# VH-VL binders against q9lj97, part 48

Target 1, 262 residues: q9lj97
Amino acid sequence: MSQEEQPKRPQEPVTYGDVFEVSGELADKPIAPEDANMMQAAETRVFGHTQKGGAAAVMQSAATANKRGGFVHPGDTTDLAAERGVTVAQTDVPGARVTTEFVGGQVVGQYVEPRPVATAAAMEAEVVGLSLQSAITIGEALEATVQTAGNKPVDQSDAAAIQAAEVRACGTNVIAPGGIAASAQSAANHNATIDRDEDKIKLIDVLAGATGKLAADKAVTRQDAEGVVSAELRNNPNLSTHPGGVAASITAAARLNERADI
Key: E = the ipSAE of ESMFold2; O = the ipSAE of OpenDDE; V2 = 0.75 times the mean of E and O plus 0.25 times the DockQ between their complexes.

## First folded at step 27 (VH-VL; framework fv_masavibart)

Design e42 (at its last look DockQ between E and O 0.26; V2 from the best seeds 0.00; counts 0 for: pae E 3.7 > 2)
Fold by ESMFold2, look of step 27:
Order: C-alpha cells, then sequence, then structure tokens
Structure e42 (fold): chain C 262 residues (1-262), chain A 118 residues (1-118), chain B 110 residues (1-110)
C-alpha cells in the first residue's frame, strides 16, 4: 500500500509570541485575520498609507498562514485585540518620530523615523524656559521600563540610553561608580559573551529601584526624552529604539508631564 | 473512545424553540473548532454554524442567522445549538463535527433528528 | 443550494474502478486545495475519506484516491467492494470562506 505524498502545510498556528516580543496570554494566541485588519486600519489612520515591514504586514502574513492551516476562520478576532484594542501611536521629538504599535495593550512594534534636529538656539530656549511641574521623574520613568521591557536582555543601546538618562538626571558627565549606568554597561558587556537569553542580565536587574540609585533626579522634560532617544538610536545596530524600552518610557513620561500634572 | 454524541432532537411545532447538545469525549475539546451540519430528509449536507475553540468567534449560514445560536461549555466538553423560531425547512438530522488539522471534519456524531411539523 | 456539481449516481461491479466527479469554479475547487470527500452509509454519519484533495486519513484504504484538474476534483475507488456502496459528498471552501458541499453521488455496487 502506498499513499500520495502529503503536501507541506502549516503544522502549528503562528502566535503573537512567535512573531513579537509579547508575554502572557497574548503570546499564545494565534494571530487572527481581524486583528491584522485592525492593525492595518490603525496604521492607515496614523500614517495615511501602509507601512512597509510594519506590524500589520507581519500580522497579515501570519493570519494568512493560520487560515491556510485551518487554525483560524477569516472573520476571527482574538479576545485581547477585541477587548483591549489595537493602537498605533506617534511621538514627535526633534531629530526623530517614534511610532509605537500595540495589540491588547502590549507593544508589538516600535519604529523611529529620523528627522532634522532643531537648532541649538531653539533647544537652548526650551531648556531655559522650562517650568517645573508635578511630574514623573527620570528615575520613575526608568523604573516604569521594568513593567514594559523588564525581561529584555540588556544590550549596548540600553546602556547608552540609561547613561543619557542618568547624566540628565544628575547634571554631570561623570558616571557614578555603582550607578545605574555603570551597572547597565557592565550587564551589556557581560551579555555580549552569552548566547542564551535566559542566562542574560535583564533590564529589571538594572533598573529596579532606579529612583533610589540615582545621585539626583528631576522631572522628565521633552529635551531629556530627545537625548535618551538619540542615545538609544545611535547605539542600536538596527538604528531603532526598542519597543517599550528606555527611550519609549522616558518619552511617554515627558509627554505625560507636558499634558497633565503627574 | 474518541466520540461526539448529539442529543435533544425531537418533534416540535413551527415557531417553537429547541436546544441541541453534543457531548465530546476522548480528546481535548477546547482545542478544536466545532460545527453543526444538517441534512434534510433526502437532501445533501448543509453547514449551519461554527464556533471557535474558545467560544469567542461564531459564524452562521444565512438560512439560520438571527434564529440559531451556537455555544460551547469547555468545562463540560459540550457544544450547543439553540434553535429559536423553528420553521418546517429546519427539519433535518443535525450532526456535530470536529474540524481537524486543516479545513475538513475528522470526527462526526451520529446525528439527532429534528422534525418541525404543524 | 449545492455549489458543487456531482453526478447523481454511479455504479460498478466488484473489482472495477469508478470515479466520482466534483465540479466547482475557480473560486473554490479550482482556486484552493480544500476539497474533501465524505462517505455516508444509510443511517450513518458521514466519514472522511479524502482531505485536501488527495490525502488519506489513517485507516482509509489506499483503494480510495483523490485528485483535481482545473475546476474538477475526482474521487477514485479501485477494487470496488460491496461495502463501498454509499453516498459520497465532496466539500470545499469558497473564496468568501463559506463551506459548500456537493449534492452527493449514490454509488451502487452490482
Amino acid sequence: as target 1 above (262 residues)
Amino acid sequence: QVQLVESGGGVVQPGRSLRLSCAASGFTFSSYYMYWVRQAPGKGLEWVAVISYDGRNKYYADSVKGRFTISRDNSKNTLYLQMNSLRTEDTAVYYCARQGRHWYFDLWGQGTLVTVSS
Amino acid sequence: QSALTQPASVSGSPGQSITISCTGTSSDVGGYDYVNWYQQHPGKAPKLMIYDVSDRPSGVSNRFSGSKSGNTASLTISGLQSEDEADYYCSSYTSSWTLVFGGGTKLTVL
């Protein structure tokens, strides 16, 4: 008895965890066609056109494979996408535009579009003209990164971003021994010799308790965010910021400080 | 062993309601899309409804939309079909079926007869 | 309504081969490899015989084979036996991803 050769077909669903750095229930969910449609709509509303290589394109490809494999129906939506939403948000800073994409409240993509930096005169005027507000501090924003990217292994771009943040918080170019920048640089150097991410030092190991580890602290300003974004960008081989990472948290804090008394 | 068993069929008057059940055993029920497929006497097979493995996503044939509701209770390994506003053209044997790895049914129940008659 | 066309009946003698056709359109049978075949004996539930055009599930005899060309899928039964007497249905998904069945073919073994 012989049987016809079985065609190669998807054997397992493509989940959010297979394609994106997400956790919890979302990581195990098959990417559904309506989730992809919602992301495409969100990208179109924000950009006015389809983003090449964006989260929508990745989700569409995964959803198509899942339909072909029989793992999802064409009209399916995951509960997390339906209940908690699919969002694309932009943060504009001098020198860069940061776009963050979310599914179910988790970051699935973050992209940076370079733009010219404002002149030194314009930036100096902003610094001089700043007023203090009830606000999220640099230390608090660094600690918030634990919640959004705490499991990320520390790399050189993280270390650069953390150093930029500590320098701005403390008002000095001197890196304090035992400070968070020193710890982050040590972790990045250590991790460079390790292949398995499970064995690497994570952002949580460096950033937990950041407010107590800084020699001084201050409310996050737009200029602080610009500096931290620039540092993270320059020190990432891909010339991008990390989803939910240090630059993202500092930028969010800066924008919240401008909009409301937090 | 691995099986699906429908129940709840019977004779009912037009305009009335009936609920079908399908008990699953011998497999992980919560991992599968489940279908209802019916067969009118002397006729072929007709798709009625489908429900995703977690019960979130439900789809219906146009002939039953607004009248039938598919549901599942994964803690009881049971699929349901609530049939409201029944019509004589709903007379059929109703099968529950499990979607396999791809777009096919690899497990069927024996069916339960629903007769809608004045 | 049946979206897929099957002959109403076919017949054959024991030991012969027979073929049942299932004709659709480029929007279902011709466009996708989701053609399945089900056998149904009187009073019994359908049983999957062929899936994804040509694949056999475990426990189905290699006397059953499937193929397609253009918009027509075919089920071939070789070495016909009396227990093969049954109704046979093809199914496919459409480009709108609705499930459709053929009208059925009654196989008689003489």
Scores: ipSAE 0.295, ipTM 0.650, lowest interface PAE 3.7, mean pLDDT 83
Fold by OpenDDE, look of step 27:
Structure e42 (fold): chain C 262 residues (1-262), chain A 118 residues (1-118), chain B 110 residues (1-110)
Amino acid sequence: as target 1 above (262 residues)
Amino acid sequence: QVQLVESGGGVVQPGRSLRLSCAASGFTFSSYYMYWVRQAPGKGLEWVAVISYDGRNKYYADSVKGRFTISRDNSKNTLYLQMNSLRTEDTAVYYCARQGRHWYFDLWGQGTLVTVSS
Amino acid sequence: QSALTQPASVSGSPGQSITISCTGTSSDVGGYDYVNWYQQHPGKAPKLMIYDVSDRPSGVSNRFSGSKSGNTASLTISGLQSEDEADYYCSSYTSSWTLVFGGGTKLTVL
């Protein structure tokens, strides 16, 4: 009688932190079936279908494993997903459409689709069949952050990241009065004196219209992303980057630009 | 010592209500799904209700759905079963059980007897 | 009727080996990968004897063993002793991810 070796069950549940770059309470939560269903529904609403290899697919796989392990039951929902929702949002930025996926207010996925910038040059390139995909700029990446983390209170790590981004965009270490870096630092300092988060200055207040607030702008490079990430980490007591935050947005932009050059 | 201790059983008339309690000790109560499982005299085991770690998710057997309510207080390490509209067929020993990883029950209470009779 | 079918009763003499079967319905065969076994003496709570088809909890005698073939799980008790006289229940989760118990098997030691 061939004792079919039953696959060894995982000893621990698959948590959000195991599959996504999330932090806090969510990171330790087992992925529940209804969470995955909510994401699937959200993706379907936005994309018309579930994304292959996307957050919904990952969550479904994890939830199935968790059910098999008895860590979750059918119909289970995490408190964070139930209370704060599972959402997929799209934002159009110059040259790209950014789709961000959220569970309980944290980013679990982000997709950037390049869009042809109807510049006169792009029109000429279209005529020549050369789809010059315009590279995402630092300013554009900062603006995109509003969509993913716009309601986050500005802290010192955000300010540092924004300053690093501005320096790299402008090629100067001089903080311009009234610039985005100065504004971010002011916001961070102000917020440190405020107890209630609802009364704090948010990233949206600083980064809205970032492309127009920069004295100069350039396409995001890997080196730029590394610099911004480093700045954010050095100024975060937790030594982490905020999901969907400034450093994350710049990094995403850099990756997209690198792919476009291939 | 790792243990579960049920209480609250007794004799009640049909249509009445009863509340069972299960006190947990010796382990992290909030890390486990908890079950009520009952056994009618001379009969087999039947799961009655299950509650998730934080009490958010609750499930019931069809036989008790709408009449019984499972709840938990993790701060007190206690599981509850509110039984309303009791019927004679609800007569059973009610066990509190801890679900281990992989759907097995590795810890049981000694049970409390509920008798529903006219 | 329970999704898991057990014989109502089995018997054996001291020192013998006996086997109790637990068979899932065809609709559930693809759904329960793991089977657990419980021993229950009269007036006592069930005790976990085997989990995940063949694993033994600490403190359980090695006379108890579990196996599975197809849609039938089996509990084997070797070197049968008088104290083994009890009711035995299998359990699993179904293809619908619901917990299910077998009907129980009364083991008599002759």
Scores: ipSAE 0.810, ipTM 0.928, lowest interface PAE 0.7, mean pLDDT 89
ESMFold2 (binder alone), look of step 27: mean pLDDT 93; pTM 0.944

Design e43 (at its last look DockQ between E and O 0.40; V2 from the best seeds 0.00; counts 0 for: pae E 3.4 > 2)
Fold by ESMFold2, look of step 27:
Structure e43 (fold): chain C 262 residues (1-262), chain A 118 residues (1-118), chain B 110 residues (1-110)
Amino acid sequence: as target 1 above (262 residues)
Amino acid sequence: QVQLVESGGGVVQPGRSLRLSCAASGFTFSSYYMYWVRQAPGKGLEWVAVISYSGRNKYYADSVKGRFTISRDNSKNTLYLQMNSLRTEDTAVYYCARQGRHWYFDLWGQGTLVTVSS
Amino acid sequence: QSALTQPASVSGSPGQSITISCTGTSSDVGGYDYVSWYQQHPGKAPKLMIYDVSDRPSGVSNRFSGSKSGNTASLTISGLQSEDEADYYCSSYTSSYTLVFGGGTKLTVL
């Protein structure tokens, strides 16, 4: 008679491995009520509210089912959540805010939210009459390369330098399909099969409008220049950078930006 | 031979302490919530305390909260009840009980008698 | 935080069927499907007879059955035998996430 028009009893615990991509000891643990409360508190501390459909909500639903089934008791906390914590962290990177949620040191959720680039803040200060010099962005430095080396055929050293620049501008190691780095690599691969230089894809074909093609952008720093120079050097058979090339333009922008910071 | 065996019962004066033990055998002890359930002479059953798989989480009936402490040693397959500040109304047979998959007790020990009298 | 009400005693003759009631509230017996029944002979530990309202553990005779209607759960024993003479306790999960027991019913087989 218990199943005649009445809610069914939970038959199996809902574990962390059932609802999240986690491994090891945590994956086998039933989601506990206090773990869910800790996630809700962590989300509230970071966001000012809980996230609808977020990790805390999933954990609360699982914990409720587990309590009803007797797989956990009210107030239970898993050892891993108690010992290693339940956290929600936000990190601002150029062009994005990344939110990561952890249980016991393992990621249970991650979100990426677009954010304005720091160069827009300098422009806003100028609009209100505050004297503030604009910093040169990675995108602007790449466009400057069009002016100095736009007719150069794209080679592997150029593709490596452009990839290093785009990764630094966007703050991620993910190369977007159809992005500037992807286009530069395709051009370098294509050019390796072409005999005549006039038939090769040139830097202008990849870098024109770079500021509008980047998913995110940032002011060029000395560390950015060092990374781009390193990438160009290591991928050039001559173990040198190209005059007026990608590394040269990024280095010049970094030097100009350093003077503006004084 | 799946069984629970209680020990440590006896006669004790009010205000004194007593420690009960429950030895488990024939099953994976660390996979179960464990209870102490008591029965006063001629009376019904009353749950007293419950402890989670690892021993991290412990819960008590209001009648014993603050006086009794449940614990377990999973390496020795043993459940414990430390009973402090004993009262005459704590006189009962104390059973060790294993919680089943849901809200029931599928395994009971034979019990150990605790008599609190002046 | 509810008390489960059982009759103090019931009786029957060998071969008859008897029913023991366990009445609670919508916060326990009526609201959830977590009722269990325990048999206890004098001087012995309780033994699980029925769990989850109507489920029977292995090794328990099918003469024992459980049901509920509204706020009342029932244990039915068919084909009474002399060894069925014992005390019977019901138990239920409650909305307070705890267990409660009934006061017990003495079954006499005449």
Scores: ipSAE 0.395, ipTM 0.749, lowest interface PAE 3.4, mean pLDDT 84
Fold by OpenDDE, look of step 27:
Structure e43 (fold): chain C 262 residues (1-262), chain A 118 residues (1-118), chain B 110 residues (1-110)
Amino acid sequence: as target 1 above (262 residues)
Amino acid sequence: QVQLVESGGGVVQPGRSLRLSCAASGFTFSSYYMYWVRQAPGKGLEWVAVISYSGRNKYYADSVKGRFTISRDNSKNTLYLQMNSLRTEDTAVYYCARQGRHWYFDLWGQGTLVTVSS
Amino acid sequence: QSALTQPASVSGSPGQSITISCTGTSSDVGGYDYVSWYQQHPGKAPKLMIYDVSDRPSGVSNRFSGSKSGNTASLTISGLQSEDEADYYCSSYTSSYTLVFGGGTKLTVL
């Protein structure tokens, strides 16, 4: 091939931020071959195969490009992936199975598979061939956050998001004593006085059993998600939502519910 | 000034050890893959070892695998090559080289001579 | 044997143009888009002259140019000068994504 016929050489490596909604140090890291291999192995373990167009496939493609360009070498792994791992986790929530893919503790993929909710009504509907998929509730979405961000120290943005979620669920602006919003705020305040992250209160400590901690619950709507996202953003100095965090979980739930109504 | 400066070369007997250093200056050292490349007297260039940005990933030529160890201290902007169980065939000028954006070396040190002789 | 083959020696007179070839096999070389060339004078470190087949670093004379055709990369030196007398090495990466050098070419200016 002549010089003119050669494809343009990439001037920059393909980074995690180029292909995934990640932030921080990971976003600027070139995708490495062993990272992709780890994801492939994780997907295979969970799904029995790699997902077409999934994180592993995307990472493999990126890593290959990066190897060609000399940005990474065979056998390379990123520090974050090596230290924190590459994992795929599944969580069953009422009406759905959620699969989340992580690199270095950050969410790089999420899949939701609808599952029939065995309600008495659903049992009757199953007999009639009508699978009424129950909508994901705010409480369920909050609980799901434990799976994706359970080890995250609670901060003010989390507390604000959780409060917004509770208000939406209960239809009241009054923070219930001992409620999930109050607990989250208390945790955030406490954590602000703690230097070491390992000693801080985590989202799992607040959001575990969230469905039972809410005075009322409802199906997540787009408007609910927007409200929660807004609350998280306003209380985050970085003006961003945490991947796999409260706002992200509520947003995912809203999207799922909208699809179910189609 | 952008430069690499090797040191630590000398004359050693077979089976002995030697440690080479390469001091980097004038650029962000941690942003580059670094190589050791050697050249035996009257011979061509041969890459010896490569180390990634953070130092996590290391690779070696088959001729030195198990005997040589590449490392880096980014806080000191220094690249190292620990050479153990040296052989006469290891006699060479050893260069530290910076890998550019792609598959090329855009910066070389002056080299340091390692002579392994009985 | 190196995955990249160069002529052992080439020669030319002052003012002439000479070309040094670097040939690899498709099975051994990972790609031909990333060929680099180095000049080495006796007792000196190699100097990058061309990278990515035809790109020239700043400070390198425009008398040096790189090209490729098929599995052969070429370094051309136009207007040959006495100072160009040196060893020249090509380099690329293997199909296993490891660095590889050519055997080197001694250029003599007559």
Scores: ipSAE 0.873, ipTM 0.961, lowest interface PAE 0.5, mean pLDDT 90
ESMFold2 (binder alone), look of step 27: mean pLDDT 93; pTM 0.946

Design e44 (at its last fold request DockQ between E and O 0.60; V2 from the best seeds 0.00; counts 0 for: pae E 3.0 > 2)
Fold by ESMFold2, fold request of step 28:
Structure e44 (fold): chain C 262 residues (1-262), chain A 118 residues (1-118), chain B 110 residues (1-110)
Amino acid sequence: as target 1 above (262 residues)
Amino acid sequence: QVQLVESGGGVVQPGRSLRLSCAASGFTFSSYYMYWVRQAPGKGLEWVAIISYEGRNKYYADSVKGRFTISRDNSKNTLYLQMNSLRTEDTAVYYCARQGRHWYFDLWGQGTLVTVSS
Amino acid sequence: QSALTQPASVSGSPGQSITISCTGTSSDVGGYDYVSWYQQHPGKAPKLMIYDVSDRPSGVSNRFSGSKSGNTASLTISGLQSEDEADYYCSSYTSSYTLVFGGGTKLTVL
């Protein structure tokens, strides 16, 4: 008797190498359902939604085909996604914000959004007769703190303020192990056990070269300044900010950026 | 010769533990999902545990969840089933089975009998 | 209770053709093309006879064939021989992302 037309079965697993330009062990791994779920969650955390046609959508489609074919099972994760993670990071460059998506440390998606900061401000300043100025970034404001309070011992309020600044500059709540916030927290913890100020780790030791140490950077906004001020206040037993400190430098940068009509 | 050979079955009292082994030979063991499938005397087939290629992902039937643990050692080409808190309804022949390319079993061992009785 | 329905027994004479049915739902047999059939002689392990509805493994006689229509898969054995006397199980992928088995069919060759 005649067989009805059958749907096409998946013949081979869809691997990361089939859909992304990745290499090494990851390239041969079938895209797994939990990997796709982790990317969807990461995209939603950063963008508020899953990106249309983005890495999560591609991974979900591949994982569905792989489940149907028996190449993976529901609930599967790859070792690389489970151990090395799925990450969405944002980086500000002149004129754009770049969002990069990673699986196991390899790029699987990238988005570029126009985000004029210095160029738009410079053009607007020229139209109204103002001098050309670039918007001051969070990294630059942190470096300015070296000049105004570099000899101050790092305390918990400084660490909290630096953390608030770094997460705003990088657009992520994840504290990088080698980042400025991690260094500041370690310094604050260390200093809490030290009696003499001369033996304590100072703000210059943590903040020098901050522009080069941040994974990403952005122009300081008033909202950034309010967040950094709040972090410094809440973590100072005296319920105040430090003159010339982290919050003060971020606030000054935000005000200068506002003066440039940014 | 492509084969699976189970061992470790026997007679045990309820509440006791037993560990089954399945030795694989003649194929690349690490390239396959592996199952334990059981068959009670005079009854049909029932899968009880599944393990992924690398051993990271493990799945259990509701009847054994929390009591049985599947594992594999790819360097020894061996699949294991640790059965704890055994019950009389666990009495069965236990087969190890290799999942084929899709949703089927293309290789079975001869099975090992587990009898749980007082 | 089995998720897939098979007749408890079927019988046939040597040289005859017989068919064993396996009935599920649109969430398994009817919705996917992942039906397999296993032969099991007394005291022996199951052996794969048919996979992916109609595909035959190497070494399995072409007297065994598989098909499906709607929610029912079928195993057909032509030219019955005495060694075909065994239990036969179907299995299917389900929308719950797992495999289920039929209750089995005892084939008797008279």
Scores: ipSAE 0.427, ipTM 0.760, lowest interface PAE 3.0, mean pLDDT 84
Fold by OpenDDE, fold request of step 28:
Structure e44 (fold): chain C 262 residues (1-262), chain A 118 residues (1-118), chain B 110 residues (1-110)
Amino acid sequence: as target 1 above (262 residues)
Amino acid sequence: QVQLVESGGGVVQPGRSLRLSCAASGFTFSSYYMYWVRQAPGKGLEWVAIISYEGRNKYYADSVKGRFTISRDNSKNTLYLQMNSLRTEDTAVYYCARQGRHWYFDLWGQGTLVTVSS
Amino acid sequence: QSALTQPASVSGSPGQSITISCTGTSSDVGGYDYVSWYQQHPGKAPKLMIYDVSDRPSGVSNRFSGSKSGNTASLTISGLQSEDEADYYCSSYTSSYTLVFGGGTKLTVL
């Protein structure tokens, strides 16, 4: 009997960390069939169809591979997906609609659809003092946030968004001691221990003079806005961005820069 | 030492209940799918229940569905099989088995005999 | 009937080579990438002898080998010894990704 060459068998399952930019416990979990089914259903509800090459398709492929290898069984779901859900959420920000896909509270996919800025949003941008005469920088966009959401208590989603903005402005993943990101994180941690909102640290306390607090600055791009929006959403239990908040301001700045061809 | 040790088998009358235990040692228990596999006297092997790593997912053979319950306590490295409404056809040696990396059992207990007779 | 078919019995003399076949239905062929074999002596638990069609666990004699052709997997035992007398079971998974055992083969050493 001729020994047929056996196909190469995977030695490890396909995990969430292999296919998505996730961290923690989820990253090491094999993708399960029911998780993929839940994502497929969620995409269908939001988009009317599953996205080609989207999270659902990737998860289905991975789950199938895992079933073949015996790493998962039909009907399996991960604890994180079962407990925290698999969801697709849409959020409107100035100049864009952002659709974000979540597994167990972590982002596994994101789509940004450009939308015209409504006259009201344009007025808000004008009130924020954003000028079309020069490219709006990340620092300027952060300062503008003080005008629209300056009295908002700083939370973890704000801190994450501010950190993402600083990283993109400075081109480094290192959080500078005494920088805006560090200050925001400290404020968020402090506020978590305070019961009364009036006693909490506000965005104005962190973002006032942001242009002078950044080690480096640059004009806001679409990619910067997407990154900041993603950071805010991943750290918001409501799966939304704050109107007039950090992500909204950065997104508005990006759109204005694009319109001005800057 | 890497091993599985079953206990709880015995002689019972039809309609009665019995609970089997399997103690695991020598490996990370929560990293493996666990099975109960039974063998009737003079017959072949049949899996009856499956449980996933953290115990979230459970599966049963049609022959025992609604009567048997599989569970695990990872803090105690122990697998359980609650058998209710026992029938004469449930008479078998029950093995605890660990699923290996793929579709095979790389570790078996010594088995425990369950006899259902009037 | 089991989704995997084995001969009820095979026999051989000491020193001979014998082969046990395990044949699945066409609908279950997808599972033949992962065939395993178990040896069981009377009154003992099954022991894994071959996994993934042809891989051998540590501690298992090199006299045991596995192969596959089409929808038939085979266990070959060379240099047959008296201690090889046992029941042998093949296993794989169905098209529904459910584990299944063959009916078993009784090996007699003459």
Scores: ipSAE 0.887, ipTM 0.962, lowest interface PAE 0.5, mean pLDDT 90
ESMFold2, look of step 27: ipSAE 0.409; ipTM 0.745
ESMFold2 (binder alone), look of step 27: mean pLDDT 94; pTM 0.952
OpenDDE, look of step 27: ipSAE 0.880; ipTM 0.960
ESMFold2, fold request of step 28: ipSAE 0.359, 0.356; ipTM 0.720, 0.705
ESMFold2 (binder alone), fold request of step 28: mean pLDDT 94, 94, 94; pTM 0.952, 0.954, 0.954
OpenDDE, fold request of step 28: ipSAE 0.886, 0.886; ipTM 0.963, 0.963

